# Ledger of designs, part 19: VHH binders against o59646

Target 1, 363 residues: o59646
Amino acid sequence: MKNPKFTENQKEIEKEEFEFLQKLNFIIKESLELFNTNLKNSMKFINYITLPIIMASIESKSFNPFSEIIEKHIAFILNSKMNSLGYKFLPLGYSSDLTYENDNSIIHIDIKTANLENPSDFKDTVPLGINQSSYPGVLDCKIRGKNIKADCKKIKVYPNIPTTYNNKLTITNALLFIYPDYKEIIDEIREDYIAIRELISINLKDILTPIEGSLEEFLNYKPSNEKKRLEPILDNIVRGYFIHDKLRHEFSENVEKDLEEFEKKIIGIAKKLKEREIKPVAILSISIPNGELAPHYDDEIVSGKSWGSSFRYHYKKSGNSVFKGLDNKASRAVFLHINKEYLPVLKKYFDPITVYELTEKRL

## First folded at step 7 (VHH)

Design m1 (framework vhh_8h5u_2)
Fold by ESMFold2-Fast, scan of step 7:
Structure m1 (fold): chain B 363 residues (1-363), chain A 121 residues (1-121)
Amino acid sequence: as target 1 above (363 residues)
Amino acid sequence: EVQVVESGGGLVQPGGSLRLSCAASGSIFSSYGYAMGWYRQAPGNQHERVAIIYSGGSTYYPDSVKGRFTISRDNAKNTGYLQMNSLKSEDTAVYYCAADRYGSLWEYDYWGQGTQVTVSS
């Protein structure tokens, strides 16, 4: 049964949405150092990279290992901070990166990255997965393949995220991290990432099934009866520890060899990233209005086994700003944090009133 | 021109109480949905967060003051408050009021000049 306070009172809904946006912004400000520096800590870096690589190699259908690794790393940092504000992690099985609850709301946070060289990925829209939709829509599609050409007319899609759940308001926020062109790093890790995906798809797919949520929840994962015998290997990989010698005699030669190669590739990626300073140039925090996430086709190509994997939310064009007098564009609530050195580059895309300084607080 | 002014500081014995006030000029903050916080700084230390109250009324306190301090605000008066109870010598610092709002015209992270709180015998 729906709570009338949140189903009919638009001002009360907006109040909850803005309060969460403020709380999230404060977490971001407090965590800026962690987004820049944690990747250099060798012990924690291996743990942080090991889990994101496992999750990214199993879950991802696109081929950008850098974005996937960084998105999971950001998720772990944010997850560690949400509990301090009274939010409990909630594993609902939705494809949002992070889901939480408090007494009044269910929170969905989607983490995305964009390349500074591709303004179409951030200046007017944010890319979102179709499984992140909060109400029904229609999606026109194009199918292109070497031996497959099909024109889809309209595809009716249903929402995966309800607007209310167990009498709590659903709040959706997107976090978009803009990075410089790290092409050399991306190229260096791509081959190892391909090798990891191949190892998982062939020999380890049934063993290395990720859980959704925080690092703590993954560490407490209890696999099925068949997987329980392999739990120490999963523990060692997730925690960045080496596989215990005593376990090697209990596995087939092929499985043991594949796990050794998997570990080798993870360590290889971690070493390549450890020596690099990876930091965002800007962070956008976008409040997505309750009930406004409808799937929309924006010139994407769908494949035979995957369709409508993403759409673009038009945060500058499609919404009404509750801060109508602050900027000259119709937009929903957006926080923008820009590193000072990149302000001249990004200023042409964003009005000054949406720009915040990424620096220490004043006296 | 927007000004934030703290008041209510002073000398108090351990176990005593003080109420700090933070007054903002005009009604600018209430229109833009600001969050307000109290921060403190003792000589040689960086600023430490003491309390936050968000635009919707939710509050946050670090463990060091949780249960002893209470933050509140009166949006009609554009005024914030910090009720400090069971004060300890470690609470001795200059206390600053800050207002953080989004979607503003370069006018974020307003800070007052501070008010001295001294807890001693």
Scores: ipSAE 0.276, ipTM 0.671, lowest interface PAE 3.6, mean pLDDT 61

Design m10 (framework vhh_nb_b201)
Fold by ESMFold2-Fast, scan of step 7:
Structure m10 (fold): chain B 363 residues (1-363), chain A 118 residues (1-118)
Amino acid sequence: as target 1 above (363 residues)
Amino acid sequence: QVQLQESGGGLVQAGGSLRLSCAASGFTFSSYYMGWYRQAPGKEREFVATIYSGGSTWYADSVKGRFTISRDNAKNTVYLQMNSLKPEDTAVYYCAAYDSWTGLYDYWGQGTQVTVSS
């Protein structure tokens, strides 16, 4: 019997979750050099990836454009590696960074970055939107009056993502890249970022409008059997950030000079990023359990505060436990990569660290 | 211009073997990930196998243990050795190339027909 069916038991659910973990481990091992680079590649990489990412970061009014650049760069790389393993992009309208399907599952991947100097962002929890997994969350209510805090009853919140969709099991993985303190790189590009934002808002706002959704279109690009189909999309993305239709009909010398200066500053930022090592401290895979597994975990492993806008997955409240149906195989939170220079500090937050290591004994 | 040219398809009896070849040109072959996909009549294109620039391989469960993907960087060619063929392996087989550095470029061949008779 090879017709797709709903997964009904714990062992089958965890087998699919673990199988995706093995595939993700394979992808990360094969792509590690790409993640360990400083975007040091040909001019085409600067034009086709770096410039759109920088422009999107600038226009989002982000105070941390470097974090956004890293996340989008990881998404671009990961998207192609998923395609090389036969995963098809699946736009379900949910808030996950990347959603794919294969023959037996739908995979939601949420890409997260954390600064090593902010351990509260990685050592116990990972942020999780209610529409990023099938696992129900618990909302904490807190009432504060005259410095008194009181907990109210917990409210259970059900996600819009079902545990199965179109006869395929739903799997969610939070892929967390921990980086060293990148404040030095942010400080280095901050002045150029401010200058670019001011130039756009004063001189170029009516002329330089990025193409809406161009990064989403790029990330979701379907494979083609002709180079020419991809080249126009990439060219349109780059051109959309620098050449507006209005510029073609109202070319003034002053506008062209402002656009040239803008482009020089963008290229300058890209060059600075290429000269820096953007290497992760560690890469952590966090498998959020499918909602059918909720009876096997504490009710509060996915929880949020009533005054907060998001939930968090408390992966250590899942226990330092392995997948329950898979003969004590790997933990739900495992390191796919550790930079050995940072092992002592990681051991402070992950003790014993061996519980969080994906070894051949667990594959 | 990028070109991928498949060859080696044909008619074979169940239990037989075929070796597909894909000759690549117009890009730096050694830096690309290479894969095979297939499309049976009335079905969507499905993944068969991939080989990464470093030589690591991954297979669809339906072909694991029967098919072997390999590459020859000196000849700019990727191969798919198909053993123990079954009627359900009947499909047009496509070669694909993925830029291992940028992850942005997918190139496809025109396909080669494989027919497995019972």
Scores: ipSAE 0.199, ipTM 0.632, lowest interface PAE 5.4, mean pLDDT 72

Design m2 (framework vhh_8h5u_2)
Fold by ESMFold2-Fast, scan of step 7:
Structure m2 (fold): chain B 363 residues (1-363), chain A 121 residues (1-121)
Amino acid sequence: as target 1 above (363 residues)
Amino acid sequence: EVQVVESGGGLVQPGGSLRLSCAASGSIFSSYGYAMGWYRQAPGNQHERVAIITSGGSTWYPDSVKGRFTISRDNAKNTGYLQMNSLKSEDTAVYYCAADRYGSLWEYDYWGQGTQVTVSS
């Protein structure tokens, strides 16, 4: 497609996108220091969300503990603020990370985390699951395993999110947090978490016997699968841990020493995490138009991802040529926060024309 | 030249009312994407957000002024307003109007020079 002229439908979609962007930008900017303080405090004291995610991620390279932790803290902050700006939480069964509605629109927010050292995940495109968008996607069916060499034609896949509901427009937004490479932090706490897992599995299981089934599920947890089932299991484990204090006088000397070591390791991890002050390099909002604009997408704007039920949205190309915005200056991708120490690196990754705040404010 | 100019400040006794105006040159408030807000700064304090209004008319207030202050805008006249009721001595500050394309109001596209509000008796 070539620079299509705005229709009344496109104009209304973009108007709602900018309305949401204004609200989101206000919330993120005002809450940034509170978010950073809450994140540091959460890291200071290991809670039922952070401990199992970090443990699972240390044992599997496919899991990223900081992505999960950051996404949950962002979700908490957004959910606490959106009602004050006229949005109601909308629990849709197969929607994005967060869904809200007002009188005119339904907003799907997909929270994304990217590593500054992997610019392909943030520079010009953002990966989206078919279940995280109202757009039909194209599955790029290329398998790149050592034992499998299979290519297939790009397969069109339909989305799970409806494009309209009760005649309200559906708008999708990817909220992207870019962080420095945190592998060093993971490596520092790795030994302590391995020791904790060993203590739980071998030495503490008898104390946690009433929740042994939950403990087995906890230790074999895969964060990418059925997250909602994990929280009750974690609550049971936490309660078990506190209950042991009441029965402490009945424990053998060896069990008491194991509990003391367990407590010291947890405190040590919390201290190491607090000292690292995890902060974002940048935060971006990427507006993805609803399905009514889908006919304007082609392989140049929406492309399939190799082997998956996902696609890549080429927001830079979209913002510069097709979906630039009503004033013909605004982009679909906007910086909500920039850490000034990283500004030279960010300027090399982002086209100033595509990113309004970077070009206009001369930060 | 594009600028934002505040007016309507002054001296008021506790419990009184004032209405501040924010006039923008150009088509800022009549264009899509521009949010408008009011900020204040008292001597010895950091600046704080007092009210925000989006291009579509959605409003937000901090607890310190909620129920006492009302923000509004007239996009056709490129003018914003802050109605301040039940003023307290703690409301004494220089009040600034700011406009930002994406509603951040953190590092503004446009910022006025401020208008003094003094609540004293």
Scores: ipSAE 0.390, ipTM 0.721, lowest interface PAE 2.3, mean pLDDT 64

Design m3 (framework vhh_nb_b201)
Fold by ESMFold2-Fast, scan of step 7:
Structure m3 (fold): chain B 363 residues (1-363), chain A 119 residues (1-119)
Amino acid sequence: as target 1 above (363 residues)
Amino acid sequence: QVQLQESGGGLVQAGGSLRLSCAASGFTFSSYAMGWYRQAPGKEREFVATIYSGGSTYYADSVKGRFTISRDNAKNTVYLQMNSLKPEDTAVYYCAADRYGSLWEYDYWGQGTQVTVSS
């Protein structure tokens, strides 16, 4: 048979999952400009609290400062659009970002962001916790100790999200936003940041640090993937600037000029960030199968890690056969948006057979 | 060989009603979102209504409460019931099919049917 035969229960569940995919596609396409505008407007509110976080991210190269902001803006947009489709926000204690219900189903949307620089975060798997979907997971069991070395088999993990709630089917979508690395912006801002750092270390060393030791930590900072170490130091320096700005009239004219240059550089960075539009490279909907569908999928669609870690859903392994039975081209992983400028790099990582591509072209 | 064939358009007085039909062939109708768009002379094509594979519907604000979209999967047909018609509803109405209900781009389009509402 070219396509597998489906049970009536499997067809009913997948049809409902597919219907939600159609609604989600509409919401995202209708809201794309609103999302971009909302994110740009949020960047206009960059202040002395958010600026240190952004600078720390630029320095560490490991943290995307926009991931939390992006997820919050998506949540605000989705709340409005889901309500217009007859869904009510359901405030459950689940770890999924957003939960909604209508008369027929419970919808879980797990919002994810990825940087184009880190393809391992988007090219074939999505991380899942036991509180993010109704699909069973698996964890590897390994015990190592002073006098102990034992390997357990993979352990099945039962999710905290049920397959049904009050006789309503639960549906889970991982909504993945892929963003560019913004290397061009980082390079432009880094030059101003280095100038600020040099000004602090040479001319303003004793003035901009309100907490003992924090400036020493900043001056001796070594680049690493740990953004939290740099973030508090930069925050303290920026807070010190607020304190000293109120007291600048007590300082010598030379110190006042240095503080003015520091402020000019900070404002310059903030202005560059506020004027930049943040747009996704691509948006993917990954329809995670309801747990009732687990008997119809291979065990390989889920992989585990060491004891106590989360599992990963391999969306390229499960997408083509089940949804294809409905439309011969449908997939559980679907592009809802593609920025055509990034199409060459996306084709490098995505197989069109397993991930259906939707275009932006009208008519 | 895919085809969408609209029918039911015509001339009607303001306050009247019309029912448009769109007969589909050549694809798995039941798995597709079906929609109606319209285009008035000298204007861009605008969204009117959609019905998803599971039967859920969504309407443009300008027609909500006056128009009703429905489908019959056994007949591979989608309908648009238009009530309380206004002169500004005058347009060519197009049937569209999209596997994902994108509203931005459709896989298949019909040839259109003219609706004229007199004052």
Scores: ipSAE 0.012, ipTM 0.503, lowest interface PAE 8.7, mean pLDDT 70

Design m4 (framework vhh_nb_b201)
Fold by ESMFold2-Fast, scan of step 7:
Structure m4 (fold): chain B 363 residues (1-363), chain A 119 residues (1-119)
Amino acid sequence: as target 1 above (363 residues)
Amino acid sequence: QVQLQESGGGLVQAGGSLRLSCAASGFTFSYYGMGWYRQAPGKEREFVATITSGGSTYYADSVKGRFTISRDNAKNTVYLQMNSLKPEDTAVYYCAADRYGSLWEYDYWGQGTQVTVSS
């Protein structure tokens, strides 16, 4: 009948989550210029990030090189900024994009990219793996068989990420970067990637191998504590994916021609990315509540449509939201950046329940 | 009704100090980040300092080492201690409250208090 009374535990969890969201807001604001222009400034960065991603994904059935490059670029910038705030990077085996810790919390940051022309990817839900947060999900289960056409029942799915770990609260935040439609560049990059993959698979497969240990060094790298800088580690990864000097004198003219074409394609990708001014339309921060808060939220705030489908976080669902007891607001999503040129387009997709639209209404 | 009421502004000589206060009402103060922004004549509003709900502080490079932000949750008040003031610190100073870190620069704004630093 009334919103549930807030417990002391709920209040302390909310304080920690709001505290982190406020810290994240500050670092994104101070780092905005880096997200807007950094890709334009460094062909070296593009080569070192782009090439390892392409090589690591050579056997993948489906690949979106643009999204992966942008997400790794964002991760690189965030890692530096999170360390400056006293958070230590943790290269954990969980499905979170980035994991950090301080004395009180373990932070999971999931980086997402969305195309402005596909509002289903940003306007009311974001994709969320069940093991990217501590919050339980609900799933529609469809049973099919020769004599049974359909039997649908909702089931509870519990994540492997605990609500606390070593007495530290787990906090999950999604960062959604919305970009304009760069379809032309995406299509050209995909074409170059396919050509590179074909060259390697046919002619260069036995020659291009990663240097042993270099990917492990990269994944376990902590800039604040490591004696080695990140760039030499990336250099070793890139060099490991090229022909080793010991083999160069043994190459046929055909192998040398294929290597020249391979290098030409890599340089082509880097130039295309550098020549475009790739800037986000908006940056949206989405706080996913800790699983201890589930009794105070809508039961289906994390849900999947059917067995085997991906889960979605429905950040506009309120139910018995903790926000109702504080100031009658019902959203955990906030805009950290909006490119004003795209504001009329964005207003078509967001309702007043978001912090951005509630703030605008108060003007 | 949400209200933010600034006080403590005024005229001060270069090298002097001022302490701004912002009294908040109508919301659960302890859950909100609090911040100070300023706007000089003919310029856009710029960030000065923020304090999170848990007490972590962050400053603009132009004021770091000279200004200190603090809060008193029992009094629902945020403070800005301004030391070693310079003529370029002259501006209207605004208090703001932000539960989530909004792009519109906060959920709630005060009416502002004038700070004038003479040379």
Scores: ipSAE 0.303, ipTM 0.702, lowest interface PAE 3.9, mean pLDDT 69

Design m5 (framework vhh_7ubx_2)
Fold by ESMFold2-Fast, scan of step 7:
Structure m5 (fold): chain B 363 residues (1-363), chain A 119 residues (1-119)
Amino acid sequence: as target 1 above (363 residues)
Amino acid sequence: QVQLVESGGGLVQPGGSLRLSCAASGFTFSSYYMTWVRQAPGKGPEWIATIYSGGSTYRDDSTKGRFTISRDNAKNTLYLQMTSLKPEDTALYYCAADRYGSLWEYDYRGPGTQVTVSS
């Protein structure tokens, strides 16, 4: 190519990938307090999944209620910082979390979250959607619910994202936030939740339905009529639930006492959730190689998943490049942040731990 | 030929200020990332700050409150304004240029200017 920055050479491609990693590192370090503070604030305003989903998660033990909340909040913060560094947001459709461009590159950032209690989600691989990188993917022939077939073969798929577009290289980064076990938060509300579940299931099941509203609005609710007490739940700052219209004025004394106990417990849960601050344990940057580099990597750095239209990128295997000039200086998977309190736990899964610094430091 | 020439170093008392300059020639300065790096005797190089051709800056947390990087593309000159200097800031300070913003591989590097902070 004629542009001195843009070439077809492996070295130049990897330098452009590393340039983005440098910028990402600075954004993350500058934004760490924003992740702490604004994630806390985000929890106050996500109502449609806060109380009902957390309650359902407590019962089922199979659903992570915080992953979507955390990912969208991280995306919001990251977007504001990327724009300040000259990256323009590109709405390229559903397939990528965040896409930006500058004068030299088109950047795809895939935001991931993992719970420290579930190491299979972060210790070796990261899942990627078929449309999130320019690197060739693989689909597994396994079908959910079927036994593994002895003759099952992996199917190679070509990415929908080109390696270059409009004279710009495409760069992909998976940004993984590892957070503490959210069960600590759940445990703080568990007894109150168990109590209200029994009240709902036995005494109030035909009366109460959840309503839509933010957690902040729920905690700050004031009744419209200060001189009348029509119903305990409406007069005691309860916005998360309402009494079914058809039964609203046909209550026994026992029902009213159960409603008062219910609203007291719900308000208690809401206050505990509002006070929590969630800090990341660690932030890991995984630079997925541009597809033009595929001939220089082993096929095993990508594998299929048993479910759906995604594949796994084996980031511990992709740290090595055949390009000698960068192989010892640039790791594709590096930590941008570590909370030292959790370092012993992280060392159980990462040994050595590679931290991004001027001359890559290993802990 | 490409040249980077640092100046502005010297002896200064703790709490003092210095402004370092880096004069560039022989390349299109405005299209390069410019970086300040320091190296104390017997220690490895320590990155201080980088400034993109468009003016965006990236700074090390330990010095960002006391050091300011800037550039003048019309003069082909890079600056580092240092305030509240400490004995631990004693080092050889050099500037570096790179087309791709690399922190460990520079296209060009200056010989450096010595900063000594002592009473």
Scores: ipSAE 0.000, ipTM 0.129, lowest interface PAE 18.3, mean pLDDT 67

Design m6 (framework vhh_nb_b201)
Fold by ESMFold2-Fast, scan of step 7:
Structure m6 (fold): chain B 363 residues (1-363), chain A 119 residues (1-119)
Amino acid sequence: as target 1 above (363 residues)
Amino acid sequence: QVQLQESGGGLVQAGGSLRLSCAASGFTFSSYAMGWYRQAPGKEREFVATIYSGGSTYYADSVKGRFTISRDNAKNTVYLQMNSLKPEDTAVYYCAAWRYGSLTEYDYWGQGTQVTVSS
């Protein structure tokens, strides 16, 4: 039985964590409809679709565009609310999604997305990068390639953010959104996506540069039968991509045809995604304890990640709740939202005793 | 067992003031955030103000500078001081309590109190 070594100022840390948890709960409740809206309402959705598709077409055959889009959408919504609560945005965590400060503390929020079909990403642990923690620790890592598996030695974890900075306490929170399986939606766009990758890889990769435009303008655009190369800027703003002007007069008929097919397929994908509502299954807040993480490795509440150099925090196995000094103590992992439609599925992964331990309540 | 009981509503003239109270019982009041919501005729329920367990406050833009939320943990009561009232403030006002859990039972609501602002 090992007692973790935490910072001396636990009472003040507990107060700040608890007050932040209440503010976060309020923001999630107030903003729930924004997380339930269709993608039409995202002003940056075109850039998130267009840029990841182009990059994946050039560099990789494997990616999940929905995870990236959702995390950026969440970050945008949260950022619009945090300033109203007296938090100033602080760009100190290059691997974190959001870092804020108030008069008493520095709040580090890591936005995590999990697929309901991948329970290893949400049922017991949350993955954290070395840069997403205020704690030093020691990790084992295993790196895998196509046909090559390699192990690395234990790595000392050096925190990106200190436990205390400029007389302010550092609080780390992982905000985990669990979403329904997107495989069906990905499969629906899969053939168009593959065709786009092939077009870009051969004829268009050095020609196209994505630019921001409104989603509504992009979705309402129809390609003209008489495309005018002399009007590229206006065309590209509506389409959400940029063509190098010096190359327009050199386009062969084949390149022109491929570009038209690219435009039609991108617009088609955007229309399919616009008709889909993205709604979370559940939202969890996971508070990462201050102090030393290395002692917790033997207690199985911290482990190495098999696929990288990051570590996993086992929130269901956390030995001490920092809120135990409060009238209503909470687990370090708390449900902020549960979608009732998914209760039967959630009960498969969160047994009644575990849910009680997380929320002081049974599901 | 959980109860939130609003009081202090009524009819008031434009430019007037009202103080709403919400008496809470059946839970550990001091560890909950408390808030006020309102629902005007023909409109959806909207947020008005909240006060966190630590005393921090947050207000809707439409009421900033006119309304003040406060709490008395010894009396298990939250208050909403409404000044410079406008006809647009006419609504049923609801008291709500929540904390760190988001299961349905963590969102406690009162029965509501009617506020009518005449011009």
Scores: ipSAE 0.010, ipTM 0.523, lowest interface PAE 8.9, mean pLDDT 64

Design m7 (framework vhh_nb_b201)
Fold by ESMFold2-Fast, scan of step 7:
Structure m7 (fold): chain B 363 residues (1-363), chain A 119 residues (1-119)
Amino acid sequence: as target 1 above (363 residues)
Amino acid sequence: QVQLQESGGGLVQAGGSLRLSCAASGFTFSSYAMGWYRQAPGKEREFVATIYSGGSTYYADSVKGRFTISRDNAKNTVYLQMNSLKPEDTAVYYCAAYRWGSLTEYDYWGQGTQVTVSS
């Protein structure tokens, strides 16, 4: 393929990217035990309100509430290790989950998690936040009468992070943690979850006496073709209750006892989840070309549209696969950790060289 | 002009030993991870062993304790010492030089060397 010639400054950016990659590999290797207990540590943030919401949401399949909790805790662990390597956190919130600097560079790290059951989130692309994209062209507008209609639906989106900022080189990295499916965790707590839902019904009947008739009809409504809609409703009821639990001193002794059992079961589930060892399947580092580097890579770096689209970086395209300005021909997408138990399924989605080579390679 | 040339294959009795060699040229050998793969007739190519530039090694479960991979950077050569050979080890053995973390470009591969283990 024909590509523009790299400038010396662009080669320096890629050199900093590669040097950071070696440091990131060291951090991940040193932190593997912490990442292997990541879910257990994340469960410290579970409370009486959050747990029923998480369970109802997962059961309804409306979204994965653990994703944000896990990413936040990964960020906490990573921040500690970055500080130990001389990087200072920058509270910019600019284009990434975490931004750091050292004497030479500014590093943007975007932490991602993916479920092994959803290969589209990891096998060819990595999701990008909206703040990591840019509009590379002019806005096309059409005027009809008094109305102006702008056609912005056909835009190409690239990471728009400057190659220099405050006289420091800027680099961008997506750090992807692939985890096993959460279904088995749900199955482990299902019976306790059902018991909690029953206790909520009992508690609400006593607490909300003035509206009991309407509430009872609402709770007993079960449309045959919309069973899943009931889970979000129960979640909302639990949330409302705990916002107003200052009225607890007015509850009957029986209601107070039911609340104590409810809380006991929530604590029991939380402890069970905290003791579960959920390990990442793999940890993948993807060095995303900064704005000025983008013209040297595949023209379709990011897929997406102006409305309702999910932006994704295509790291497997030939033009995106290697550091083009470096003599070492290193890949921009590399595994920093692989759980060997999952090698067969990973090999299905990834080049065997990447899967095997990076497991114990020194960078 | 990248070239990988395997040697040392042949016919051997079960329980015997063979040492395979792979001579490399046309690239900076010391900077590359090197590996061995094998392919039996009618089967997909399977991983055997790898050795990284730093000297660390990784083996397929089927060969652990029996095979040893090593390298000599001064001679641009990687070796596979195969002990306690079994009939199921019969295959064409290929040497590969890995492009670090590559997802889109082919590895450098040798032409292969036949290993036959008789009963």
Scores: ipSAE 0.006, ipTM 0.163, lowest interface PAE 9.4, mean pLDDT 64

